VHH binders against NADH-quinone oxidoreductase subunit I 1 (nuoI1). Designs and how they scored, part 5

Target 1, 152 residues: NADH-quinone oxidoreductase subunit I 1 (nuoI1), of Koribacter versatilis (q1is57)
Amino acid sequence: MSIAPLLRKVFLIDLIKGLSITFKYQAPKDCQTEQYPQERPVITDRFRGQPMMKLGENGETLCIGCNLCALACPENLIAMKSDRDPVTKKKVMVTYVYDVSRCMFCGLCEEACPTQSLKLGTGYEMALYSREGMVLDRKVLEHRTAPEPYEK

## First folded at step 1 (VHH)

Design n6 (framework vhh_enristomig)
Fold by ESMFold2-Fast, scan of step 1:
Structure n6 (fold): chain B 152 residues (1-152), chain A 118 residues (1-118)
Amino acid sequence: as target 1 above (152 residues)
Amino acid sequence: EVQLLESGGGEVQPGGSLRLSCAASGFTVSSNYISWYRQAPGKQREWVSTIYSGGSTNYAESVKGRFTISRDNAKNTLYLQMSSLRAEDTAVYYCAREFDYWSGFDYWGQGTLVTVKP
């Protein structure tokens, strides 16, 4: 009888210790990755930014073929091939492919571009034919040519 | 004021040729890059060709070897020589002075219709 309140108190202390461990595991400031999908904003198709490549004043390509944007993309959406210009001996982008169908519009590729060539646009969006995936090549990105449907 | 005015469009049979002209005012064609675009019915605009201030040229793969972009600095006019025309080349053709795609700062002409009849 006189032991029951003491055992209840000991049990409560053990319970608190267990909760402390669980609480530390679920601390919000520990950057819980499981909350990332739930916190992702909903973007309407009408106001989505489209990737594009800015050209210089005389229309020259600003892309130097460094591949940093492709390395920064968490979904591996960018494929680039560069060759050396025989005249200037500088690396020049030959091919560029951007799969916009899985793009999260996170801006990491834009932030990684040292020449500020790659941009994710708003307001001046390129129209899409369908909700299916679109593959944007260099000509689409630099000259806003109609994108081709994603085809494997 | 900057203005671009296209001309030279019309009807042609497959395998035929047409030369489009773009008269520019308010800027010098030899000092700026200028592009040709086209838009077929029910399609988005498609880039066709560009001539840069230095005289170098670039072409869409679909028209490479068939179309030639050129300019006459004395007349301040841009040309697009089109040869071996196909039914899929039927579109309204526009000339454009583009500067920055991000900002949307562009000057466009009114367009000229090219119809390739079977």
Scores: ipSAE 0.000, ipTM 0.101, lowest interface PAE 14.7, mean pLDDT 65

Design n7 (framework vhh_enristomig)
Fold by ESMFold2-Fast, scan of step 1:
Structure n7 (fold): chain B 152 residues (1-152), chain A 118 residues (1-118)
Amino acid sequence: as target 1 above (152 residues)
Amino acid sequence: EVQLLESGGGEVQPGGSLRLSCAASGFTVSSNYISWYRQAPGKQREWVSTIYSGGSTNYAESVKGRFTISRDNAKNTLYLQMSSLRAEDTAVYYCATYEFGSWDSDYWGQGTLVTVKP
């Protein structure tokens, strides 16, 4: 039709007028790469990553079964069972369970651990941030084996 | 970098006393909790004592009442006062710390040998 090509030309002229209003300059003066000066990034305790248990140089458990971390946790997320070594009669941790789903990442349990075996990572220090909603047992904590991320 | 240097080890008779020192550089002793560990020949490393950032202390049952952990904030140094030493206390003693909330940032000293001989 004779009307459609004319309307397309009129619309094109209006579009060009609109674009010309948008183009304020030929060479952009504001195209500068400014470094954002971020002095000491603020990392909140809530960005702490997964808890983990450090092992000694020979793979021995550093946890002495004192239960201080469980007592320090305000949410009661830690359940530990200790037993006596039949030879040395020292307390040895048998079972350890940490419920991360309700963890406030306050670090009180880490501060309470006298052997420095329990640690909470920060989110920015880990390549893979583990999602909340899981219960971690002794094997996961000691061998640093994070559950596989959901990927299909 | 963070560095810990132990000193004060040596040979002592049963019932004697020794004071171990751990000089810290690259971090503030009063802001971190710091522990003493020991390793006897042919045995696993054993935790001995910890002093927390707030100043509270904790001890292994085997040394409780005989050992005292302390720190001097002005000297940035950790101490372990050992008394009533026994042959079982013969070991290399290490001080250790870590950066709170950090992965794989444990710092250990070189160790100092304590030998209890009659």
Scores: ipSAE 0.000, ipTM 0.131, lowest interface PAE 15.6, mean pLDDT 64

Design n8 (framework vhh_enristomig)
Fold by ESMFold2-Fast, scan of step 1:
Structure n8 (fold): chain B 152 residues (1-152), chain A 121 residues (1-121)
Amino acid sequence: as target 1 above (152 residues)
Amino acid sequence: EVQLLESGGGEVQPGGSLRLSCAASGFTVSSNYISWYRQAPGKQREWVSTIYSGGSTNYAESVKGRFTISRDNAKNTLYLQMSSLRAEDTAVYYCARGDSWEELLRYFDYWGQGTLVTVKP
């Protein structure tokens, strides 16, 4: 047989040895970049599971501060405080907190909302089919890449 | 035009205290909810604290009792008073303004540049 295929095979072995040395050199830095591809989850997956509040066409809050969603949550994940607007005299939501880390996705809070302003993932998918939803969702989405809860 | 500028970061020993400031322009801090977030090297951003337009506050479990969020309406500035600092508090700290109720506490429309806090033994 000719010696050319054998020389190519031997050269490939030397290349593999070079890659092995490079890998050994990079070992300390590889420890620092553990699971780096998983540190950048897909945006769609992140926001689809998140609670959100729908706004009116003029950006007004649809939430009337009734606290029914908080009362319906079996995990007590929602804390809401409301007060009366001194100008309008209408009940308005002052504080709203939702801990999604322990959410069971049972939908009870969404079902309890009389104005249908609170949604869990599914509501956001429906909003993507409306022209107005596409504009507002894009604005919000542009700022979602960084403000994620700490993941262990 | 909305701008947020953090300051006050630095190096501190475990158990120490530090106060961060966030100067706001283009909006009024008393009429919006504003949050502090942090990002440790190689980790995702973590929510730390929020102050609402009515003055109510909320804190992440990891900082509850150690950090205090406040604001000065006259200076249009937000503060984060940190005490009993631990090595795990080492991160770049950001302030962020929420402009919409479409996303609750976890997503915000505007971010500052960040300020580094290092807790070294």
Scores: ipSAE 0.000, ipTM 0.108, lowest interface PAE 14.2, mean pLDDT 60

Design n9 (framework vhh_enristomig)
Fold by ESMFold2-Fast, scan of step 1:
Structure n9 (fold): chain B 152 residues (1-152), chain A 121 residues (1-121)
Amino acid sequence: as target 1 above (152 residues)
Amino acid sequence: EVQLLESGGGEVQPGGSLRLSCAASGFTFDDYAISWYRQAPGKQREWVSTIYSGGSTNYAESVKGRFTISRDNAKNTLYLQMSSLRAEDTAVYYCAKDLWSGYYEDAFDIWGQGTLVTVKP
């Protein structure tokens, strides 16, 4: 009968919305980025090719280490390791490995990613000496989303 | 009419070096990332190296430290300097243009006819 619990929920939602806006503002576009790679990014929203990881505006990893993409992959191609940040005590992704040799480009891993950090995009089809040897690590995946130094 | 023409292949002894060239025509060479691929007899086509329009480069682990990719935009020519060649490097080498010009898809991937590299002991 009391409406007090509903008012508390509404009050908490407003607080969460306020915090969300604050967090968005705390990462302004003028945030420090030391260097930009000399590579042209591939626009991938239209085509599905190779996996890549988006980085935030300050070059931070958007991946929260939840492992949902690995669980969604029908071919078990994804392996990630997470560790606890010693300062914040939050789970963070340390290593990420994507074996593209048997990737079906089905998009299930992309759909499972709650932060939208993992994308299937265009790129060169890389055929290695061994089919099982075709593995993309975190640096390669994040490098593929590097911004183009010249903006049109 | 878009065309890629590879040259510079031949026979070398193990540990030798060779320089491949790829002459491009019919498109704005400077705007595209261009790659080298190779195909050994009975094997799948293997990516070797890519050079982006901005000049940055990537290499397959099997050739890293031995091969150097470069481009001359004034001459519309791509190069692959190969050193410390091994029998496993014996293949037909192809250059390939990416589908993308900047942020947009353009023509289909264009492949050259290839140039044979044979490493004989």
Scores: ipSAE 0.000, ipTM 0.083, lowest interface PAE 18.5, mean pLDDT 62

Design s1 (framework vhh_7sr4_2)
Fold by ESMFold2-Fast, scan of step 1:
Structure s1 (fold): chain B 152 residues (1-152), chain A 118 residues (1-118)
Amino acid sequence: as target 1 above (152 residues)
Amino acid sequence: EVKLVESGGGLVQPGGSLRLSCAASGFTFSSYAMGWYRQTPGKQRDLVADITSGGSTKYGDSVKGRFTISRDNTKNTVYLQMNSLKPEDTAVYYCAADWSYEGLYDYWGQGTQVTVSS
């Protein structure tokens, strides 16, 4: 007749598990992250990934100089300098340097970019041929092929 | 109405420490990203440290490990703790506020002079 204590223990665990699930899904980030589609080739994509910057349809820079990608990078690989355009008075990116030699391909910098300018490449043709090219400047980043952005 | 008032600058010996404060008023401080920039004569303003509204920080390579940025949303103040100061750190330090997302720095302080000299 020791079933009653075991049932109480099981029900308490289920209750705690239920509360844990509720807390998890009520977090603002979890509620707003409804766009985790299935991704099958994660390992292959990560193996060949390289950072690049998408340009607009007229070849204009999409980067607005917000520095959010640099702030998001856990290895501090991104150095960006911005200045104000004397005509438009808007902040514009002047220089951008990305050190890929220590890049973890975590995607935090890509997620932080509000204009979807910075992307991590997944294609074979985007691979670097030289170690000297591992410190990527603005010109290199803007002239690489990037995958299509998520459509919304 | 909007004001950013820097304080704590001055003359310090190499290896010394200073704490800069930037008191903000006239806007919703907690919603803004805050940053410290420095400018030496003849050069553009360079980022020293940034802190987002969520508390994420970024430092320039020359100051990483020596400087610490922090914010107090209760006091509407952002701080820059500067340790192990070098003569190369001599500059005018500016506090800046950004709407965090838009990439446009909305407000700048008047600046405070930091001189590292024996």
Scores: ipSAE 0.000, ipTM 0.070, lowest interface PAE 20.2, mean pLDDT 64

Design s10 (framework vhh_7sr4_2)
Fold by ESMFold2-Fast, scan of step 1:
Structure s10 (fold): chain B 152 residues (1-152), chain A 121 residues (1-121)
Amino acid sequence: as target 1 above (152 residues)
Amino acid sequence: EVKLVESGGGLVQPGGSLRLSCAASGFTFSSYAMGWYRQTPGKQRDLVADIYSGGSTKYGDSVKGRFTISRDNTKNTVYLQMNSLKPEDTAVYYCAKGLRYSWTSGYFDYWGQGTQVTVSS
């Protein structure tokens, strides 16, 4: 019979056609097979700087309970209670509450902190929109804790 | 007063098993993360395993698949089941109390006295 199929194989015409198609679809300007570029609202941790409290190497609190950050806040968002440690006799923070719902991220509270324990930054890893609202307790600020799924 | 009492350490042959126990007192055990860490002389302390109040766990890469951490909130005790022990597992093992409802590792406010585990040839 016909030798046309053998000639096509010998001259690699089908292979050349395959390569031309491959080159076409690998071309940078060929976007037909690419997913449609989606534009989404860009929200970064930097834009939504989260208040947090830095701890020492052993997890010790660096906050000395001085209340200067609360006094510096123009929106009065910080409530702190401190007591003297019965062992060390030093003033220590007992409770700390930061209401972020009206926070303007001005940095005045961070600037006022003499131990640099309070920071406004980009290291948030918890859900800000929890059912408990946007009021952050001491443990959330110090450890960015997620709610435990445990039920009593 | 927080107190952690470790037990179950000892000498074992390679391929053997040991179970460590840590009895805790002085705090609401069920609300706190607990962990096991180990230290070899001249080296830094390494994570062995953490267990959170909700029961989720985290393991160090060198022990994953061989060790199992568990807790008994009724007895205020955390356990470490060590299987397929290797000579490299020889270390002092420490029980640690974590933070309330915390998922962060490396932030422990109380440590046990340590229990020696030796894997012999």
Scores: ipSAE 0.000, ipTM 0.094, lowest interface PAE 17.5, mean pLDDT 64

Design s2 (framework vhh_7sr4_2)
Fold by ESMFold2-Fast, scan of step 1:
Structure s2 (fold): chain B 152 residues (1-152), chain A 118 residues (1-118)
Amino acid sequence: as target 1 above (152 residues)
Amino acid sequence: EVKLVESGGGLVQPGGSLRLSCAASGFTFSSYAMGWYRQTPGKQRDLVADITSGGSTKYGDSVKGRFTISRDNTKNTVYLQMNSLKPEDTAVYYCARDFYSWEDYDYWGQGTQVTVSS
């Protein structure tokens, strides 16, 4: 009799865990049928521009440092370093490097990103970069949105 | 674990040539910019040469036209070809892994001594 409330509590915890697993399976928003990195064009042969990292509604970084975009890139253009935040003790992305000089604009890195933080934009001026190799770091990727016209 | 190992340093007479090599391991070499820096005893460290992941190069003012940086992504190695060496080129040369900013080096090699003297 004293065990009945505990059994109900245990059952509820099991239900919560089951719902958590179900939710994770549904984690891909608007597309439960897409299981692997695949380009998702809106218009066939649509032009894609340079990569960028979008921020959340409050300007927070959406990148979780999982390295999936680097693994998906056929040209190995992406390098990422994650480290432990000394204050919050959570894993955070510290550095991100994207070499666009050999980028094929295939969208595989965009499809691989589980937080949808990495995107291939349009309307960028590549001549804005100080380096001829067009290497983009975290700051450039997070603070350039599409379209971002060049202004003199 | 990231490792940068320099080789090829030594003693050479003025006007001579040396080729330095830096073997990198523990990271996706092709995605990073790589550079060579030098430090003379009692002086500040200065940029010798830099090469981006895309192959674009940049040189320090004192070495332009004499030194050539190159990389081999298949061998994970960056090279520095030094020609027309001068006594003022005497220094410890360091290989470094860099990002988009030259101020943000996260890994350095052990350094290799280059001495130019007669």
Scores: ipSAE 0.000, ipTM 0.108, lowest interface PAE 15.7, mean pLDDT 64

Design s3 (framework vhh_7sr4_2)
Fold by ESMFold2-Fast, scan of step 1:
Structure s3 (fold): chain B 152 residues (1-152), chain A 119 residues (1-119)
Amino acid sequence: as target 1 above (152 residues)
Amino acid sequence: EVKLVESGGGLVQPGGSLRLSCAASGFTFSSYAMGWYRQTPGKQRDLVADITSGGSTKYGDSVKGRFTISRDNTKNTVYLQMNSLKPEDTAVYYCAAGYDLWSESYDYWGQGTQVTVSS
């Protein structure tokens, strides 16, 4: 037997497998996703609100730019960049972006933060902005101001 | 405060081996890329080896196959195992730390340790 007919049959099996997976997702009866809605009321009792960055006692940034929160996020919503502070010449986080539009409020980023800098608030904002593409920058996160839509 | 302390340097004959250690403190070690650089008087500093937070390694062309970099995140220490040393390896070796994913350069440097390979 040649390898060409064998490869053809392998690809045919893969096509059937792919179609079966797609078909299963068209009619999602997965136990895991069914359980998630049931857990929402329990999560609501301890709902974590807007992400924020805690400052130290002297108002200094506690974030050391380790990127562990970004790596822990299952939705890949966090991006940060560090640079040198012009006064102290130390490397500090200068850019921090948190995309709240796809946030599951799971708290994994908060748990991963070694300096306890990143927090999801338990006292929620009375005016939660429900906008696709809402992004919180470092200034908003550190000063705990209401999220503002990016406008140009 | 970030501090990097090198150790293990010294005098060795050609063909010998040395193991350098760099003890780090003052930052989240497991999130940082660590590297070893060397410099001889009159020459620019060049890369010897580096290791990312995830364990991926890179070596300078002159040391490939002879040197091995490794890290121990529980001890906050990075190591450089140097085998089959040559006189050309004589230099001051510096430990460096940089923020892994977002680092454009190494932010912290140690004081350096002298390695001398001579007959």
Scores: ipSAE 0.000, ipTM 0.096, lowest interface PAE 15.1, mean pLDDT 65

Design s4 (framework vhh_7sr4_2)
Fold by ESMFold2-Fast, scan of step 1:
Structure s4 (fold): chain B 152 residues (1-152), chain A 119 residues (1-119)
Amino acid sequence: as target 1 above (152 residues)
Amino acid sequence: EVKLVESGGGLVQPGGSLRLSCAASGFTFSSYAMGWYRQTPGKQRDLVADITSGGSTKYGDSVKGRFTISRDNTKNTVYLQMNSLKPEDTAVYYCATEWGSYFDEYDYWGQGTQVTVSS
C-alpha cells in the first residue's frame, strides 16, 4: 500500500490543469459535440458526389421515368423523356441527360427517386467513356454502376 | 435489411497474425465499398482499411504494410489479414458498408469483434 490519499490529491490537481487546457483550445462557436451521430468520417478515395444510375440484378434499368428527380433539382440540370413500353405497357425512360457542370451535389434528386435508381457516389470508379464528361446521358450514368474489372 | 457479422477476433501475441471476416447480407454486396474500423476504449472509431467495389484499397497510416483487406463477392464476405500485430492494435474491430449512403460514407456497421494483442 502506498500513500493513496496524497496520490488522489495530485491526480485531481492534474485533472484540473487538463480541463483548463481543454477550455483554452475549445472555442465556444467551434465546439463540435460528438453526441450527434450524423457526423460520419469519410473513409474512401472514390469520386465524391458524381451522379450515376444503379441497374438491377439482371442489368435492367430501375428508372421508371417519373421525372421527380428533374423537378427536385434546384438548378434544372436534369432532362428526361419517357414512353410506354409496347410489350409491357409500362412507362420507361427513353432519354436522360444530366449536366454535371452546374451540379451542387445537394442530393435532392437522389432523395426524390422512388426506385433508388439515381445515386451520388455509389462506389464505382468514374467511367471515361466520354472525354467531355460535363453532360451525362443515360448510357454513361448507367455504365458508372458497373464494376471496374482492372481495380481488382 | 442490411446485416454485417464479424468473426475471427481473439487473443494473440505481439508479432503474431489474425484474420478477420465479415459476412454481409441484405444488399448487393459486389456493388458497394466495404471497410474496417477499430475502436479502443475512450476513443472514436479509427479507419483501418477499406476496399471499393472495384477492388481499390486504402489503409490507415498505422497499419500500412502490415494489414491487407480483401473481398470475396461470391461469398459476400470481406476479410482483414493482420500481420506483425502490436499491443497498440488492441481494439474492437468493426465492419462497415456504404450501402444506403448518398456519398462515399459508411452507414451500416457490424457488432464488432475484439482483438487483443498481449504477451
Scores: ipSAE 0.000, ipTM 0.095, lowest interface PAE 18.0, mean pLDDT 64

Design s5 (framework vhh_7sr4_2)
Fold by ESMFold2-Fast, scan of step 1:
Structure s5 (fold): chain B 152 residues (1-152), chain A 119 residues (1-119)
Amino acid sequence: as target 1 above (152 residues)
Amino acid sequence: EVKLVESGGGLVQPGGSLRLSCAASGFTFSSYAMGWYRQTPGKQRDLVADITSGGSTKYGDSVKGRFTISRDNTKNTVYLQMNSLKPEDTAVYYCAKYEGWLDSYFDYWGQGTQVTVSS
């Protein structure tokens, strides 16, 4: 193990960020110290979380493969395939693809979900990390879901 | 209902240390990122530190090397260890639960705890 490559990566990232800040010096109201908005509700009203698939209390998939969310989406961003479980004979979701790059965050897909499994919000791994690409598959959507106690 | 309760604030002399605690309830704590923000009179809230569900941390430039954020998922508590305190660290410190898709976006805030650094 070598510390030198890690030091080089950290140093390079800091330098790139510095250049990015300098390059983006175009605001009419430039401020070296960024002020965090105190009016939190304004940000919440403007920005939706990314889509996720909520799981049941025991981690079970709540999605029944009905395709209603895909039909409700005005931009046709959802592609779902379902199959019948040979044991229970119930329809289950096999594949799910959500293209977030064109998502308007309108909430129609969430409202159309009869099991309330599709949500616009946060996943447990959070959006703090950048990902390559903006297409979310079933595994990504389910892994970003934080299980919560059911409200009575 | 999401509830965040901060504790550990107080008056300390420059160069002193404090440890803040935030007890969380009403959600699956281990699944969410948590953070600390501070607000000084006449200024807006600034990010102090945040910690992901997996334990990755991020710090504001003014506190790097002096403050440490940590979490205990068995106690549903997030901590902020503050060392080498300066008068400019005087602020109300808020615990926050992350639910946004934007960097440092938080949906819930606690009541706040006052930290005063003065000799």
Scores: ipSAE 0.000, ipTM 0.098, lowest interface PAE 14.4, mean pLDDT 64

Design s6 (framework vhh_7sr4_2)
Fold by ESMFold2-Fast, scan of step 1:
Structure s6 (fold): chain B 152 residues (1-152), chain A 119 residues (1-119)
Amino acid sequence: as target 1 above (152 residues)
Amino acid sequence: EVKLVESGGGLVQPGGSLRLSCAASGSIFSIYAMGWYRQTPGKQRDLVADITSGGSTKYGDSVKGRFTISRDNTKNTVYLQMNSLKPEDTAVYYCARESYDFWGSSDYWGQGTQVTVSS
């Protein structure tokens, strides 16, 4: 019972996989890399700056708990707690808090993220910013559940 | 690229049940709100049910208590369980991804699946 190789080079396989995806999306068609970053003539910066956390193919967190996004934020809006996974003994993000109420939408936290898990994107629903002192936790950032939907 | 494919539509008797499935292809299914809408010829699409990435659900008044929306993020699929069907439920049902993505794209829609409740 040894169908899979005993020693896998996950990072080397992921590198080849990433190159394959890059070549595929370089094809002349509606390309996500051409649409990203945003180039819409939207005049409202707040609509463009909704923070979100990108997840992997199985919903796993891409965040490695490095705290670089918190250090890059000029308004000190990000608080992160990391802990060691008892099985893998690697650092994993446990708690993530982003205070959107004071966010300048400068993109420095997105640029600082080495795994590109943190993204400032275009959001349609502004109900997220209806509350004073709004704070987005890990679950909201990863799953984009509105903390207070607009019910009118 | 995101593609939504509905299945499970068809002809059913009043009082019967039907389960619709919507399979999404794409790498970021789990962070989007998903919904089911229905359209009768000559009318706008009406919300049947939606489900947020976190599992919070909302239903249209006419289907509340009869329909149940659910999602399976490992299969990139959203489901609509339809119970106690009425002739008034006859429509084309559309699966939708309701949130703007990281690239600022609008909602994505499936091709639609016909549900006919025939006496």
Scores: ipSAE 0.000, ipTM 0.101, lowest interface PAE 15.8, mean pLDDT 63

Design s7 (framework vhh_7sr4_2)
Fold by ESMFold2-Fast, scan of step 1:
Structure s7 (fold): chain B 152 residues (1-152), chain A 117 residues (1-117)
Amino acid sequence: as target 1 above (152 residues)
Amino acid sequence: EVKLVESGGGLVQPGGSLRLSCAASGFTFSDYYMGWYRQTPGKQRDLVADISSGGYTKYGDSVKGRFTISRDNTKNTVYLQMNSLKPEDTAVYYCAADLGSEWYDYWGQGTQVTVSS
């Protein structure tokens, strides 16, 4: 009849269960102010944190093939080829490749672009994606448009 | 000399499948965007599918889910796999190399695809 030690074991187990529940509710999951950035508002993904090449009103390429954006990039992520238009004899961009997987979103390439054809989105959406396969070529870039900046 | 040669066109029954091939020569294939366009009599050429140098694809609304474009840079060839063909898909299909400018576009001679009984 060892009922007293058995009762102590029962009470100890009950205490452990109570403490386990308390610990569970004290977990970071209950810290609302620390976890508020955990979820992000859903906005059109193509306009957030991604490089793009803006086109003119008639769908014309604005890039003049000057290579200044490639030279400004500290990570050397940009490769372009240019050629001469046979009629106007001005340089035009032929190919453009941007490796966004190593992009720091510093804006130096956008700042260096004299025609404002290259734009970078704001935010950290790209940092949340898989690093593999994050290379954007000319056609992908030119099928996107930058969101209109806030104006009065 | 830049040359694009299409092959694989022909007569198929509705619901059938066909694979078009475009062999490219005379340029650095891997640097160029490649696409398939189609033209029916009396209409403008419409985009069927295109594929970037990096493998990103875009399809015309009428063919999404039925057609698949792919490329093989080692063979300098682009392919169009056409499944669940409809009579409305009857057209001349053209292969194109697109530098994003009309001054530098290259076009093949076209291959006829006819979908009928």
Scores: ipSAE 0.000, ipTM 0.094, lowest interface PAE 16.9, mean pLDDT 65

